# Ledger of designs, part 18: miniprotein binders against q9bqp7

Target 1, 240 residues: q9bqp7
Amino acid sequence: VPQNWFPIFNPERSDKPNASDPSVPLKIPLQRNVIPSVTRVLQQTMTKQQVFLLERWKQRMILELGEDGFKEYTSNVFLQGKRFHEALESILSPQETLKERDENLLKSGYIESVQHILKDVSGVRALESAVQHETLNYIGLLDCVAEYQGKLCVIDWKTSEKPKPFIQSTFDNPLQVVAYMGAMNHDTNYSFQVQCGLIVVAYKDGSPAHPHFMDAELCSQYWTKWLLRLEEYTEKKKNQ

## First folded at step 18 (miniprotein)

Design Ju10
Fold by ESMFold2, look of step 19:
Structure Ju10 (fold): chain B 240 residues (1-240), chain A 102 residues (1-102)
Amino acid sequence: as target 1 above (240 residues)
Amino acid sequence: SPEEIKRRVIKLILEAYKYEDEGDYEKAAELLIRAVKLARELGNPKLLASALFLLVEAFYEMGRYEEAAEVARELVEVAKKLGDKLMEDLARWLLEEIEEER
């Protein structure tokens, strides 16, 4: 149904890196430009129902914690997520030594939570790396590209605080994964492509993380939904 | 004191959230009607908006659409006075949803 349909996969690319690819994971720097990010597109195309549920949650939290308490809570949740991603990048980087790692980053419930998942992760190809879809005109910063149980995946790491989850009203994470996948598959900075996705939800208390594997068919289904969101965003911009 | 009344309004609204989680919208509405009255007397538009926002939902879920619409109209006005564009847009959207049911 999108007017600007575009394939998620690139038939001219291998789904396996060739021998000439760098052995160090790619980390393409994010460039400031006028084209929108994946997260901005998703934020700007939320339904009224999604916005309502998010505001309902926010109002309740402010009543419970006060304005300053809520600001501190959200800042701490964001910081914990940032440190989690930093720790994972450190753990998955073959160039870092244990002496260069921040031991406090490695001592968290979130890292404990993902240990069983990390045992199935190998062949890291990219970490915290920018992607751009030049044809569809959007950018993103993906967390990781690696093999999970033998399948090359775009992997997205998500944190969750079980008793007081932050930002639970949006279910757009699969759209984020496929948007990164489509961009990477058509980005000239990358010589290979990826057909699978993985969302890993880690828990603050160290409980085993939940993996959510997305095969090529499921990715294609979400890709269609992503294209609709991108089209909606573009139409809103034209009407400004 | 004003601070005691403020704490009472917050307590009423939070208790109403709890009853709504349980599906008891009648009890939630009772608490929120009291919270709205106290928030008006306190002259605190932020708390008034918070109470009205949840009260719209309670009346809507109970099928009391005329009352939900009346509360939603007040929420629009309070949100405008606060300069809270997001709440104003949500209140107008809620009013449209309610009018579709009537």
Scores: ipSAE 0.725, ipTM 0.939, lowest interface PAE 0.7, mean pLDDT 86
Fold by OpenDDE base, fold request of step 22:
Structure Ju10 (fold): chain B 240 residues (1-240), chain A 102 residues (1-102)
Amino acid sequence: as target 1 above (240 residues)
Amino acid sequence: SPEEIKRRVIKLILEAYKYEDEGDYEKAAELLIRAVKLARELGNPKLLASALFLLVEAFYEMGRYEEAAEVARELVEVAKKLGDKLMEDLARWLLEEIEEER
């Protein structure tokens, strides 16, 4: 049990979106403060085994591509991910803001990959919006809050070149999603609560994306793991 | 030529990765031992570190813990000389894991 237990869900918030929720998705800017991001917490609390596997992969890639080739590869992966998120933000944004859709952004295998998921996405409440957990002292930038198959979810969009058919294969992504949920549910900038998560793994070749739905129970389980990671991070920072 | 030797070392290590992925750690170790030798002769500490890094894993998975520990110790020293703190820390961790199995 985490020493600093905090609930993922806010009992003071209703699960039903208030009828007064703006028709326009929230986009709260991320303020770069001394407060650690979810991503930073997760990166700094990786197990030695996880670090080993990552380094093993990196060493192999450098041998295959060379040092410069690997840098180019990583830059391209980053750029592709960024463009994918920009395209999704454009797609999920209200039509009135879409006048300047770069049609080139929409012509990607990743966008093709997620089409079957997008048809089940509605009621977009937030896009690329900052969340802050004031009590637990972390921040994050969530990709999307929307209804998936009629359930309000924090949606996290991921790009992959390899199939990830199981939620376990998504590494720390479930922790990221629940961290955003817990922060949002307690962030005063949000009037509503989310109880579900969705990880969507999009593929470069346009093959159907894998949706990993997280119900409230599964979210609660990962939330406990997140709290442990956050505690570990806090302890490591006190010793630096 | 030094460049040909370098390419050979890289090839050996990459082949070893494939054998390890298949669970053939014995064959991987054989290739990596050759790679280590050639990397030493070439005087390329980066390739040496890469070969040693993978060789620790191969020996560990085979239960050859004494040899794994020896390779891990060498990797610590090579990584330290390179200023690669991450590799040094990983090598130390691997050494600790090996010593616990002993």
Scores: ipSAE 0.777, ipTM 0.958, lowest interface PAE 0.5, mean pLDDT 92

## First folded at step 19 (miniprotein)

Design Bi2
Fold by ESMFold2, look of step 19:
Structure Bi2 (fold): chain B 240 residues (1-240), chain A 86 residues (1-86)
Amino acid sequence: as target 1 above (240 residues)
Amino acid sequence: SPKEELLKLIEELLQSVEWLLKEAEEMYRMGDLWYAAWMARMALDFAEDAAKLAEETGNPELIRRAKELIERAKELIEEIERAEKK
């Protein structure tokens, strides 16, 4: 139970006085500052067990691939993730011309994997956009805000190759999504509210992506866990 | 010594698997069946890892604990899968 509970939702912020053209998604630039990012809060508050399991996983991968093989593997995973996010931003930006799109970005198993999800995505409101929780003082860079099957969601895109996932980000992914939701809902750059989340897991071989929908109740429960992590982060920094 | 370090590794691994199973159970209670299943399958993978290491030591207690965690993980996965089919 957090000592300083704060609601995820701000219902008074629901008009468009500072909204961009509805046909152009928001893309708020990330500012340099000393306010912690969502990913830093989560990284700094990992449990001992989470850290240990990550290290054990890395050692097993190194035993299987060798040190150089593991380095190549992780670099390739990072590059594929970066290209995947770039491709999705391009696809979801209706103002981009054919000449601005790199056809090689669009040719991947991951893009094939998400096609059935993308047909259910509409009303894109934000892409690769900064959010700041102006009261709780944290920032983030979210992937997408759009309607999925008629429900406005913070959408997070993930790549996966196998049942052996890249373990580093997976434990806390729902907390990351709800932290972005809370920040957006309390950021004056955004004139709308979001109450649902969607995590989309795409596969390298083009197999249909898994949509993990998080309704308002589930988001509320993860929000409580996020507040505890933020509280732990704040206490930890106070003692340094 | 190398033997003492292996025993410490296995102990920490077993404790971390127990933690991961508790996290999976929490996700299950929250109704997040997908994340619960993912964490339970991860726990099974690390429990099998611990069992292989424990067999190398010949230590009956470590072997027993690892196999117990394997069975706990399998039972949790089956329960989550039953809940998913409802």
Scores: ipSAE 0.811, ipTM 0.941, lowest interface PAE 0.6, mean pLDDT 85
Fold by ESMFold2, fold request of step 28:
Structure Bi2 (fold): chain B 240 residues (1-240), chain A 86 residues (1-86)
Amino acid sequence: as target 1 above (240 residues)
Amino acid sequence: SPKEELLKLIEELLQSVEWLLKEAEEMYRMGDLWYAAWMARMALDFAEDAAKLAEETGNPELIRRAKELIERAKELIEEIERAEKK
């Protein structure tokens, strides 16, 4: 259990936008500073067992593909993930002309995979936007904040193959979402707050994506785990 | 020696599978059935990995421990799948 509990929700903030609800999504720029990012905290606080299993998976992949084959595989997976996030930002953003879109960016099995999810997404409030928890002192760059089936969510888009390329990323996805949620709810750049999360797992072959919805209760339980990781990170930095 | 390095690898793999199964059980307790199932299936994959390595050693204790973890993972997966249908 964390030694210092801090709530994920801000009681002074409405979960209904009414002060300023712009027609374009917020995109707060990420500032370079000394406070840690969510992804850095999670990477630096993996357990010994998680590190071992990731290395064992890597060695099995190298045995199958060869060392150079594995490097090419991971590079391609990373590039496809980057293109997927770029495509989703383009699809969800307002635009003046279609010339500003790269239509080849929209050609992807992953984009096909999420089409049924996108039909249930509306009211986009933020895209690729920085968040900072001003009390707990961490930052992040969230993918999307929008309504999913009528509920305002922090949405994280993930690509998946079988087997998955990095178990750490998938293992900690719920912690990433709730860390971004907590940061947004305590960030003065935002006038609203979010109580739900959504992790969307898209598949390379275009199969229907999995929408993993996290209600407020589940988010609260993952928030406890995030706070423990942040405490562990802080202790490691204190001893540097 | 190569055999001693293999035995050490298997021991660490078995301990890591045990840890992963406990994480899956915690996700199940929290009601996150999808992530619990994902972790339990990953634990099964690594337990089968450990079993293959243990068979190469001929060490009956390591083989027994790996098979025990395989059965724990299968039972957990089945329990989660029953919960998903209800």
Scores: ipSAE 0.826, ipTM 0.946, lowest interface PAE 0.6, mean pLDDT 86
Fold by ESMFold2, last read:
Formats: C-alpha cells, sequence, structure tokens
Structure Bi2 (fold): chain B 240 residues (1-240), chain A 86 residues (1-86)
C-alpha cells in the first residue's frame, strides 16, 4: 500500500464530451523541467528480476541474430514505432487532409493491423499531448485520448513483430497508461477526465491488432501500483 | 569459471521466472486476464529456457525446479483460458 495515496479520478470533472462542440484535439507541448517523466520513473524502479529477464531476452536475441543483427533489429523497431505513431497522429488529426499525409507512412503492416480498431475510435480529444500531475509532480507524453466503442480512453499504441513483446515496455504498459490518466485528470490544461484505458498491440504482418481495454476498476488497481513505483523513485532520489 | 557462471545464470533465471509467475497470478486476481495470460506464457518460455540450460549441467535439482515452473505456468494458462470462456 503506498505511504501517500492520491486518487486517480477527479470528482469535479466529467468524462462526458460535449457533443455539440466539435474541437481540434489538444496537443500540449512537452517542456523540459526538473520533474521526472513517467518513463523515467518506471525505468529507474524496475525490479532486479525484471532487469534480469530483459537482459536474458537480449542475450537470446543476440545468439539468434548476432551482435550486428540485434543492433539493426532494435534500430528498425524504434524507427518503425516512431513512424507508426506519426501515421496514427496524422490519421486521427481532423485538421490534416489526406494530401498532407505521407502516403508511405500509410502503407504499413502496422497501420493495416489497426484498421479494425480505428473504425471504433471517435471523439478524439488529445493527440501526442503532454500531461503533468501538478500535485504528485510527474510529467508524460500520451499518445491519444479518444472514445473507443463509446468509452473515453487514454490509448497507448504498441508495435510487435511477433507475439513475444519487448519485456520492459510490456511489464509496465498498464502503469504507464494509468500514470498518464491520473496526470491528465489533475492537469489544469484539460477540462475533462478519462476513466478507461486502451492498449493496442499492432502487428508488423498486418494481422488484426489486439485491443486491451482497461475499465475504471482495473485502472484504479494499476494506479495503486504506479503510486508505489513513484514512491520508490522518490526514495531512491533522496538516498542518492 | 564457465560452469559456475552457467549455474548462477540458471539460479537467477529460475528465481526470475518464479517472480514472473507471481506477477501473473496477481494480474489474474485483478481480473486482467489478457495480461495475466501473456505473463504466464512468457514465464513458460523462460522456464523452458531454464530447463534447457539445466539439462546441460546435469544438475537434478535445477532440472526439477525448472520442470516445476513449467507445470505451474501451464496450469495457470489453462485456468486463465477457462476463465476467458466463462
Amino acid sequence: as target 1 above (240 residues)
Amino acid sequence: SPKEELLKLIEELLQSVEWLLKEAEEMYRMGDLWYAAWMARMALDFAEDAAKLAEETGNPELIRRAKELIERAKELIEEIERAEKK
């Protein structure tokens, strides 16, 4: 149980969009500052077992691909992930016309993989937007806030070449989502709140993406785990 | 020595797989069936990895521990799959 509990939801806010007020999705710029990011907190608080399993996975990949092959593999994964997020931001932006999009970004197995998910996405409220939890003092950059099958979600997009995901990003993905959710719900740049999460895993070969929906109860349970990680991070900073 | 390094690797791998199974059980108790199943399958993969390494040593205790973790992972996967069909 965290020493300093804080609620994930803000009872003074509504999660219901104003359907009569069409708006451009928010894109709050990320600014450099002293407070830690969600990803920094999670990276700095990995357990020794999580670190070991990640290193074992890397060693197995190096044995399969060779040292240089692994370097190319990881470089390509990062590049494809960035292009995937760029394409999704373009597709979901109401201000961008199809002529303004890079046609090669849209010709991707990952984009094909998520088409059935995108048909259920509407009411986009934020894209690639900074969030800050002003009380707990952490910051993040969320991928998307939109309705999925009628429920407003913080949506996180992930790429996977095979069913076996990257260990670091997979272990803590739900914590990352709820940390962004909590920050948004207590960030004065946003007038609404979000109570659900969605992690979408897209596949390189175009196979249908997996949508992992997290309702408010599940998000609250992952929020408790996030608070423990943030507390651990703070303690490590004080001792070092 | 290379032999001692292999034994230490297997020991840490077995302990990490046990940790991973406990994490999967917690996600199952939280009702996150997809994430629980994913972590249980990852635990099975690493347990099989440990079993292959343990066979190279001939150490019966390490082999037994790896086999036990493989069975725990399979049982958890089956339980989660039954819960998904309900």
Scores: ipSAE 0.812, ipTM 0.940, lowest interface PAE 0.6, mean pLDDT 86
Fold by OpenDDE base, fold request of step 28:
Structure Bi2 (fold): chain B 240 residues (1-240), chain A 86 residues (1-86)
Amino acid sequence: as target 1 above (240 residues)
Amino acid sequence: SPKEELLKLIEELLQSVEWLLKEAEEMYRMGDLWYAAWMARMALDFAEDAAKLAEETGNPELIRRAKELIERAKELIEEIERAEKK
């Protein structure tokens, strides 16, 4: 049980979008402060077993691809992920704010993969927007807040080159999503609350993306795990 | 020695697979069937990797432990798949 329990949901905020919500998605810039990011907290609180398995996976990949091949693979994964997020931001942004759509960004298997998910996405409230939890003292950059099948979600987009890839971030993805939810729900820059999460895994070959929906109950359970990771991080920093 | 280093690697791998299975079981209990299945499949992959490495050493105890973890991972995957069909 966390020593410093804090609720994921804010009872003072309504689940209903206020009629005064801007028609334009929020894009709050990330301020580089002494405050740790969600990603940093998760990376520095990985278990010995997680670290070992990631290293083992890396060694297996180097044996298969060679050192230079693995570097190229890692670079390509990063670049493809970045381009995919840029393309999604362009697609989900209001048409009036669309600068010249680089048509080349839209011609990817990943974009094809998520088309069936995008059909169920509406009411975009935030895109590539910073969140800060003032009480728990962490920050993050969330990909998207929108309605999925009529439910307001924090949406996190992931890319996968293989149907069953070892994705390094996959282990802690649910924790990342709920960390963003909890921060947003208590960030004064946001007037609304989110109770659900959605992790979308897009595939390079254009096969249908996988939507992993997390309801409020599941999010609450992962929130407890997130709080434990945050406490561990805080303790490690006090001892440094 | 290279042999001692390999034995240490296999031991750490086996312990990490056991950890993955426990995490998968917890996610299953939480009701996250998709992530439970994902972690269980990862546990299976690494358990099979451990079995191959153990065979290279010829250590019967390491081989036994790796095979046991393979079976546990398969059983968990089957249980999750049955739960997804209900």
Scores: ipSAE 0.849, ipTM 0.947, lowest interface PAE 0.5, mean pLDDT 91
Fold by ESMFold2, fold request of step 28:
Structure Bi2 (fold): chain B 240 residues (1-240), chain A 86 residues (1-86)
Amino acid sequence: as target 1 above (240 residues)
Amino acid sequence: SPKEELLKLIEELLQSVEWLLKEAEEMYRMGDLWYAAWMARMALDFAEDAAKLAEETGNPELIRRAKELIERAKELIEEIERAEKK
């Protein structure tokens, strides 16, 4: 159990806002800070086994593809993910910049893969928006806050080529999502809060994406695990 | 020596698969069936990797341990799949 437990939900913040929500999705800029990001905390607190498995996976890929082939593979996977996120931000934004919208970007298996999910997404309140937990002192950049089937969620978009490669952020993805939820709920830039998370795994071939819904109870359990990782990170930095 | 390095690699891989199966079991206990299945399938992949390396050594104990982990991973995957159909 964490030595310094802190709730994911903010009791000082109403679940029913008195004022109208913003009509345009929030996009809080990420500030260059000394405080750690969610992804940095998770990277720095991987177990020895997690590190070993990532390295073993890398070596197997290099044996199959060669070192240059592996570099190209990882660059392509990163670029596909970046383009997917750009396309989703464009699709979900009420603002369309003709110069910035590439029709080829919208034509991909990944976008086809998520169409059935997007039908259930509404009330977009934030896109590619920074969050900061003002008490626990960590930051992040969340993909989306919107209602999914009537429930306000932090939504994280992931790509997969099948079989899915092992990636550190994918392995810890539920912790990443709940860390963003906690940060948003304790960030004065936001007037609302979330109790649920959604991870959407889109497939390159256009197969229907997997919507991984995390209700409040599951989020609470992952939040406890996130707090342990944050404590570990803090102790590790004290000893460096 | 190269032989000692291979044995050390296999030992560390087996231990890491054991850790990963324990993580998958935890996700299963939490009710996160999708992530539990994902971790169990990853554990199966690495267990099969370990088995392939162990076969190259001819070491019967390493082969036995790798096969045990393969069976644990398969059993966990099947259990999760049965829970998903409910």
Scores: ipSAE 0.825, ipTM 0.945, lowest interface PAE 0.6, mean pLDDT 86

